# Ledger of designs, part 10: VHH binders against Ni-sirohydrochlorin a,c-diamide reductive cyclase complex, component CfbD (cfbD)

Target 1, 370 residues: Ni-sirohydrochlorin a,c-diamide reductive cyclase complex, component CfbD (cfbD), of Methanosarcina acetivorans (q8tjz8)
Amino acid sequence: MTQKEISIIHPRPSSIVAALYTLRDLNVDVAILHGPPGCSFKHARLLEEDGIHVVTTGLDENGFVFGGHDRLVEVINKSIELFNPKILGVVGTCASMIIGEEMHDAVLEANPDIPVIEVEVHAGYHNNTRGVLFALESALDAGIIDRKEFERQEYLLIKATEVEKRFGAASKEYLAPSRGDLKYKVAKRLIELLKEGKKGLVIMNAKKETGYMFADITLAVSEVAAALGKKENLVNMANIDPELGLPRVRQHAQYIMRDFIAHGVEIHEIIGGMDEYPIAGEKVSELIKEKYSDYDFAVITGVPHAIPMENLQHMELISITNGPRQVLPLKEMGHEHVLVEIDLHPKTLGVSEIVESEFGATLREVAKEA

## First folded at step 23 (VHH; from y4 with S31D)

Design o4
Fold by OpenDDE, fold request of step 24:
Structure o4 (fold): chain B 370 residues (1-370), chain A 123 residues (1-123)
Amino acid sequence: as target 1 above (370 residues)
Amino acid sequence: EVQLVESGGGVVQPGGSLRLSCAASGFTFSDYGMEWVRQAPGKGPEWVSSISGSGDTTLYADSVKGRFTISRDNSKNTLYLQMNSLRPEDTALYYCARGTGYYSGKTPRFDYSSQGTLVTVSS
């Protein structure tokens, strides 16, 4: 019985946006959107805060009829002049696709002396991973990444999709957003567990830059445990392998690890790279089976739903996510406590240091009263 | 009083080597992670390398990976940075910094830093 693909009716990020973020991860200096000036405006602004210049060809009604070739050439040249980029990205849109624009011809005419990643994409794809793949394929062609890394990324995308279809935002036709459980209540419970001398796993399975805020939870839990004389009851795990991922992703891992070192927090287990959040659960499961089967609770941050439940069933789970729509799926999976860090992603764009989380702050505050 | 005093800077040709030292005093050295930071003329500070209190964990920026080695001798309260295969772009004021050792939401990464030693890589 061919599992009928569920028609998702809640909004999701487009393939255009996915392509832009991929270019960012590749340390592209300038990304040109070949389309109307409003296309992906919100995300373009967010990306600018993260250090990538996003410009638009500003296609209008006239461009729709007569084409945008000359305008694209002009914007390529202007971008090079203004920003002197090392790598240039050119990203298509629905407009460029519909009018049949050949972006490559414009790139050839402009003839830049730097590598160009051309991404022929639109927002009409059912799977936003297409934007990522197109960007990576083009990067491979341009010699920015090698075949091995390409294949690795492709594999991770497949795994990410599987996780989302099974337990994530793509698991149901509609998922209502939720605030999750009350942070102060969960903080009290966590403190109780620590006071009782329970053993806990603190697992950060974060996606890329979101780790800057999720890492604060790791810090906060460690601080509270230390204050209670229970630091030895905790094992910290994190997917912050500094050697894995595209350049920007590796940098996030490095900065987070740097901060852990600076703040005196030991990460006992590295469970993968910051792009390996879909498969980090495999390592977690192995570790639990081998070393940590007698632990009582787990605090899981980032992508909790990617961690297999088989070895977590006996533990009290406290999960923190940045997706309001992830609350119900996590509850259904058996996560007793589910918290949401609201607007986490925008808060972590452009940062280079750990950022305080609401739950971390709450936990610290509650601990003062305990 | 916490003090960090760096030494070992100087002028070196491209491809050359230097070893920086940072002498620490006024605190239990082994309890703190340490890092090297550099600042080139006209640029902001750049993190170079970090090392845990025990010395068991080391970390490097991609720009120096494979060329620089961070180490520490806790018995001597000294942090080191061995710099090999130096490049002109490595020219900067280098200073050592002490990790804060705790985080309270708004705690900076480091709380004390040295004054810096100048490294100039020039032909």
Scores: ipSAE 0.909, ipTM 0.975, lowest interface PAE 0.4, mean pLDDT 93
Fold by OpenDDE, fold request of step 24:
Structure o4 (fold): chain B 370 residues (1-370), chain A 123 residues (1-123)
Amino acid sequence: as target 1 above (370 residues)
Amino acid sequence: EVQLVESGGGVVQPGGSLRLSCAASGFTFSDYGMEWVRQAPGKGPEWVSSISGSGDTTLYADSVKGRFTISRDNSKNTLYLQMNSLRPEDTALYYCARGTGYYSGKTPRFDYSSQGTLVTVSS
């Protein structure tokens, strides 16, 4: 049944932003926003903290009227001079779209001796996936990725969209943000389950860099279980295949796995790459059916709503997400405990090691008293 | 006292091979994940490879995949790094490091490291 496209009235990331993050994932050194200086400012600043240089052509009212071609050429040349990038990205905006000039003409005039990923995009698309696709297509054309990876990414993008429409932020016209359940209360419950000798699955299904903080939950639960002599009651699953994904995505998986090894936590099941969060649930379901059908509870971090409920119905579920608007959908799906890590994404940009989560910290504190 | 002593560094031609060793003492070696880290002149530290306490899980940076092999002999309390097809860009001081074995908030990834052994790849 083709779910009727609902008119969503809450804010969502734009295609411009999506393009920028895709460029980051491709390890682009410099991304040029061809638009006014304030366009995507928040995300631009965040990305700078993540190691990509984001610059703007600074289009103003004069540029809107007389064009931005010359300015773009200038900024391309300046960027090359300042940063000596291996790969350059140029991203359009609503302003550049309205002006109607071809960004490619400016790139040709500048004639850089490095690959350029050109993304003609604006914020007026109904779905932000266009920004991702345009970036990937351009990367393919530039020889930065091969056809196989492109097709893989395209497939994952479709699946991600399906998840969001069905169970995510795009599932309703309006979703009110919530902080979810109290972390202290949920921590106590988790400890009770462990004390009772219940068997649990700790499932990390994280989206890219968000995994740095969600991984802390895996660590915390393992630590607490060990302290209670119940380490054998847990099975850890994580979507941290170090061989899958665009370059930056692979790196995240590698670093997180590295840290798990260093901190003595075993990941029993690899359920996919860090870009495969929309389909990792398929593997989880198979594993539960084959090996873990007798388990009593599950702690699910990252994108819990992407995990099918078919094999989870008998389990007490503790879900941790970074999306305040995901609380209601998860509750409706049957997740009994839903927690939100507030501002998780900004806290994980630019990091290369696992970052302590609020729930992880809470769980550790509560365990000391138990 | 925890001690990590590396050996096996030296000068090799491009395409050559070296095997690094790290002798561990002062702790139960098999209980800890270990890693190799390198630092090239003028650059920051770069993670190279990790191995779990049991040796069942190994992990490599993309820059060394297919060329380097991490292993351990828990009966000898020794960590190894077999380096094949060496390149000039592999020139660095190589360290072995012990994972902390636990995580309590802002715990560092490793708590002990060796002094380092120099690997120079040059024509």
Scores: ipSAE 0.906, ipTM 0.974, lowest interface PAE 0.4, mean pLDDT 93
Fold by ESMFold2, fold request of step 24:
Structure o4 (fold): chain B 370 residues (1-370), chain A 123 residues (1-123)
Amino acid sequence: as target 1 above (370 residues)
Amino acid sequence: EVQLVESGGGVVQPGGSLRLSCAASGFTFSDYGMEWVRQAPGKGPEWVSSISGSGDTTLYADSVKGRFTISRDNSKNTLYLQMNSLRPEDTALYYCARGTGYYSGKTPRFDYSSQGTLVTVSS
């Protein structure tokens, strides 16, 4: 029951899809799906919209058994000729017990002059963690990432799972989707807080490319505060360390920080990389305890449920998520105002700059009317 | 009124160094983030580097990180780009641009740019 008009992101993509998204984050230009297809065509098309070419050897089970090696060599050579990729990915989607050996032999025979990441993923597995780990292990073997980065990614994956189990929508059996609180009313309240001279934290804790839209809220709040002569009452925190993460993740951080600089918004505290949303809340808590315990409110965007409540309980919280099923859990945690950016995924596909959010637009309009 | 005038381009051998300058006038220079952008022959613009109004935050594209250094002297209203270990692929028209300092949901990243100075890296 996927509803395209409300921009719902699939909650549990298959292991094959998870591997493909990991290859995207590694800046793989072309991914070859080798073996019988695992019903991943819709996600292959989505990845192409995000700038990665997904091709297939197009084998049925008989073709795979009798000629899969030669077909894979042919597709590798043709993909290089057609797309001139910098990095090639080959993802095995076979129930066969020897797919990894024949895949590796085909890559050796093709002998491309570029790095190749060989990922063995079987079509019957829908564990997202396994798919990500398969791709990361393969990237490590190919020398694309080092052991330290692999272990960091593995740790972050574990922590992301823990956050969703403990505080996310997955912490409950069923949650109805919600659009959250009314954006114009929350915008008016935020403007009131600024006019009253209250001090606020603006905390972006975004997951990778979702930051292109959540960063607009940081821009909008800063602009309104500046217009009111109150920008010194705000501290901006963001998980946009440009030195952390897989290559595409670092690039997102670079582009978002570049845009903050260009639009005149300072980020006072870097709380981690754009893949560190599951743990960046630890640094937020330390910073609040050390430097910002006297602040009155917080605007928290991205993954607000990953921020520990222990140092936020005295603040008025305005939290913005892209998960409609996160509204109730966030309110039960103590977030007073919860907003939803439902249309996030279509607007952030393939972008390289900050894009306007619904709340950012609302805040700008309400500020003009005030 | 707002003026950005770049200088320092030229021809240099691979591995060489070059320093670009961008003189700013007609606005309060320290209030604005600045960036360098380059455009190789037959290609679109490529962001190179950015620096905040105070100069405390700098940022680089991966293609130039470790080789290029952006800086500014707010007392002289001048932006700089120190380019070391130059490669043939660095050949481009380089221009400086002023960040808009504002974003209304559709505001471009910069509102003024210089004419550009040509940097050619060849044997």
Scores: ipSAE 0.697, ipTM 0.909, lowest interface PAE 1.5, mean pLDDT 85

Design o4
Fold by ESMFold2, fold request of step 24:
Structure o4 (fold): chain B 370 residues (1-370), chain A 123 residues (1-123)
Amino acid sequence: as target 1 above (370 residues)
Amino acid sequence: EVQLVESGGGVVQPGGSLRLSCAASGFTFSDYGMEWVRQAPGKGPEWVSSISGSGDTTLYADSVKGRFTISRDNSKNTLYLQMNSLRPEDTALYYCARGTGYYSGKTPRFDYSSQGTLVTVSS
């Protein structure tokens, strides 16, 4: 997609944070932030709950300008001693010029006997994809991923950027946060559709670990429909292919599918891997055109703005996102009902099973009153 | 009454094979997804494999994929785990578990499990 270049002034995730999450997806055990103290501290806490140890060299003003070679060597050695990692990550965070020779020299001096992913991310970058690309390039160089997987990840990042520029957080200079529509009203409407015998698509197009919460909505809709004798009117689609993605991403898909099996919910169409949310909408659109064009409504969770509208335009759409700034773009695309799961990230990091969503809980409670 | 009774555990050498069975009674077996779970001494439970009620969908943890095969015979109400190329780290108490078949936001993944059968992989 061709987008007009715009200046974006609302808050956006940093490239450093993006690099850290990429290292987590590669199953890095320890990530060292090389630079000033306090950078990304809240995200470090969340990642530690998900099993990655995030530490810092804590450079002061002098170390920021002249480098912190000895401090980095010391932190590398201490990290190996404390955590015995299988894979180590080092992320450069200084705003001033950091020469790659300095960081790499420290890694060579420490001489760890494990793979090290080195990522140089500077504060001057205008988009967060640089952190992801640097981490993936370093992983390729370290032999942790092959070129085919690197090229697949690069392609997915391009497609994610295109989706965000056209329909997402990068589509306007400023997007205000919103909590979306009232959950109890949308839950009542969904139950009405089911009681009327309407046919629905339940489409989970989730980004990685966010699926642990969005999958709860698939469970809730399926169980409410079953209680109404309408389960056969639903088709479940989900991007949980357990063979696609970086190691942690595949693990998320495996656990979510395991939980669907255990709770007796069938997924009728697998639409991609949990890193394929930017492109899984093409398969959704193809499936609807070929098999489901007569369906009346869709419940779309995760990244609903990545699903093309051309085969959804006749359906009543109930869309659930975790991006408060995504509400306006989704409404403008034609999604009638837009709901937000605000606290998704804290509740999905570190988990290994489906967790209850706010909308799932609301739908279950409203269904008891019906 | 729901009952799950496993059998087939024992001692095998590294590289050997073993087949576990789990006999089910007291419920409509084909309506429920089933799992194998293992627990090594002093460790928490580890999910091994899952199979849907129809048997059409199978799923494996990465640690066992390619070596273990889950299957079921719904006419005999029996779940199986074929374990090939066994390694010392596969040593654990193995039990089968029945998926709950529903979810209410608080429902555990399974509601009944067998007592477990010990598999020991040693020289």
Scores: ipSAE 0.704, ipTM 0.913, lowest interface PAE 1.3, mean pLDDT 86
Fold by ESMFold2, fold request of step 24:
Structure o4 (fold): chain B 370 residues (1-370), chain A 123 residues (1-123)
Amino acid sequence: as target 1 above (370 residues)
Amino acid sequence: EVQLVESGGGVVQPGGSLRLSCAASGFTFSDYGMEWVRQAPGKGPEWVSSISGSGDTTLYADSVKGRFTISRDNSKNTLYLQMNSLRPEDTALYYCARGTGYYSGKTPRFDYSSQGTLVTVSS
């Protein structure tokens, strides 16, 4: 009954939060929230766990009316003194004309010897893509990224929006959350497929840091297959190109590949960067058509709904998402088994190595009985 | 018994070069991925570079990319790190480490490491 109103309310804070996470992806060391205290407080705490200092000017009503400029200069100078950042971000969170002019003037007055990304974002923005675009435009203006990377990010954002409209959370007016299929049952089925000598694809198409947990599923499937003498029946694909993406995104790919090397798991096909999840499915589909059309099943992690179904129709699909509202759309697309890694995002912030997933742990435990 | 023995450390001026070696014994060297790790005084371990068992895949931390080259000679069971254009911030104890070759949700990234060789970059 009130779902549309609640949904609209939820997108507003996401635009400011999206800007903050984009600054994190750019390796900003300190982000200053210029506006009232408590704005985005929960996500500021999460970002500090990710190694980014988030501070606020903490303006009250008087500060908005009678001068936030001096407060911002003070917080800039104090942030440089306390944290010695290499890149500083300032995010305006209220009255854009006053904050915008005040932010730039304050940055000029503070005159820091480091790049400053100045982002103006209103809480009234309903679409978090605008928060990402504002941060990227500001980074381009500051010379932190070049135009080629900005255009690439803009293109990927458009493609991500298309995927969500067709098959994701924006594909219907309402999508009920689900916890998905039972992990124990699917783990037993996967082990059965391996024991029968079936050939499988293990495809990680993960969004940024979520890959730290989805990669555990690649490890778990590969290790169980090896224990059964069936590792040669698997092909691993992953979107972990370490040369693509904003700096933090490239770092995630580097760390995940480093961990695959250390744990003895080969990735046979690199399908894109960790920001290319909206389009990496095209390469997956082409690879299957050209090289893997005789494979029997696929384990697909991350954003499985971004992979075209044309060349997957004959396979038994075991798909893992972290979006509870993604279960129904995936099943309607033809994904027979759909599992949910709940709370994946908080568990992947601030980590620098692969972390165990619920399904990976379940698969390992069930495999001891097999 | 698994043994990793490194060599090649020393004192070098900024802009100079060093080549570190890590001789491996007691295991099938080509079956394992290898890493170089460094630890500066008062800091925790910092991953520097990785190489797959076959040598086909190499990775570098951003702080060393373009200046350092990891390689291996599986016929000699030896891992190498060529370090060029050295900077004072590269000063650290450098050691090689063997990847564990599996993961059980609790397995550390490596299971054996060398003692370490000191690299000092100073004017």
Scores: ipSAE 0.670, ipTM 0.893, lowest interface PAE 1.5, mean pLDDT 86
Fold by OpenDDE, look of step 23:
Structure o4 (fold): chain B 370 residues (1-370), chain A 123 residues (1-123)
Amino acid sequence: as target 1 above (370 residues)
Amino acid sequence: EVQLVESGGGVVQPGGSLRLSCAASGFTFSDYGMEWVRQAPGKGPEWVSSISGSGDTTLYADSVKGRFTISRDNSKNTLYLQMNSLRPEDTALYYCARGTGYYSGKTPRFDYSSQGTLVTVSS
């Protein structure tokens, strides 16, 4: 039964942006958007804060009519001159697609002495993962990644898409954004659970750089538990395997783990890499079945909806996400408490250390009164 | 008063080995994660390696993985860095640092560091 592709009417990230973020994950030094100056402006600025130079060909009405080839060549050369990149990315846009020129011709003419990842993409794809895939394919062709990593990434993309379609923002035609439950109320409940001597799992299943803030929740829960003399009641799990993922993704995992060490928090279970958030739930389920079936509650951060509910049904669940549209799906899945860290993503771009979360801060404050 | 004093730096040829030590005092050493950081001339500080308070967990930067080994002796209040297969790019001032403990607000990763010991790798 061909699952009727649901026509989603709420906004979703574009394939262009997905491509840019993939280039960032590959540690591209300069990404050139071949399009109008305003294309993906917000995300471009965010990425600049994360150490990648993003430039545009600045295509205008004249470019639309007469072509953008020469301008792209010019911008490639200028970018090399200005930034001396080791790796260059060139990303297409709707404009470049409509113009119909081959970006590769411009790259050939510019003839840079460095690897170039060319991504022919536009924002008109139904699935934003296409942007990621195109970037990875190009990276493979350029010799930036090997076949093994490519296949791994491809598999994860498929799984991510499945999760989003089943339980995520792609699961319904329209999902209204929500701020979720009150953080203060949930913090009190968590403290009550700890005071009662309940056993809890703290599970971080974070997507890439978002882990820097979600990790704070792990810290905060541990800190509060310790203050209550209940530290032994908690088991920490995190998808921070430093050996898995593209270069930047691995770095995030390393830095977060480093910070956990520095802040005296032990991660009892590594459940995958920071790009394995779609499948980390399999490991979690296995662990619960084998070791933690008698636990009473779980605090799940990052991508809670990727964790299968089969072994979580008996637990009181506190889930923290950065997606306002994820609240309803999580509630429908049976997550009793659902919190949203607003603007988490922008706050974690460009950082190299754990960043305090609103819920973490709230939990710490509430604990002072307890 | 918290004190961290490093030793063991010097000049070594490429492919050589050095062992750095960091003597800690003024706090319960085993309660804190420790790390090594290095700073090359003209560059910013670079994290090298971390070790948990118990010593059970170790972590390395990619640049030193497989060559460096971090360890600690809590009975001696001493942190170690065994550096093997040294390269010219390992030339830097090496210092040890104490993790701050539980994170509260905008707390730095570490709150105390040593003065540093110079490691020079040259032919």
Scores: ipSAE 0.882, ipTM 0.966, lowest interface PAE 0.5, mean pLDDT 94

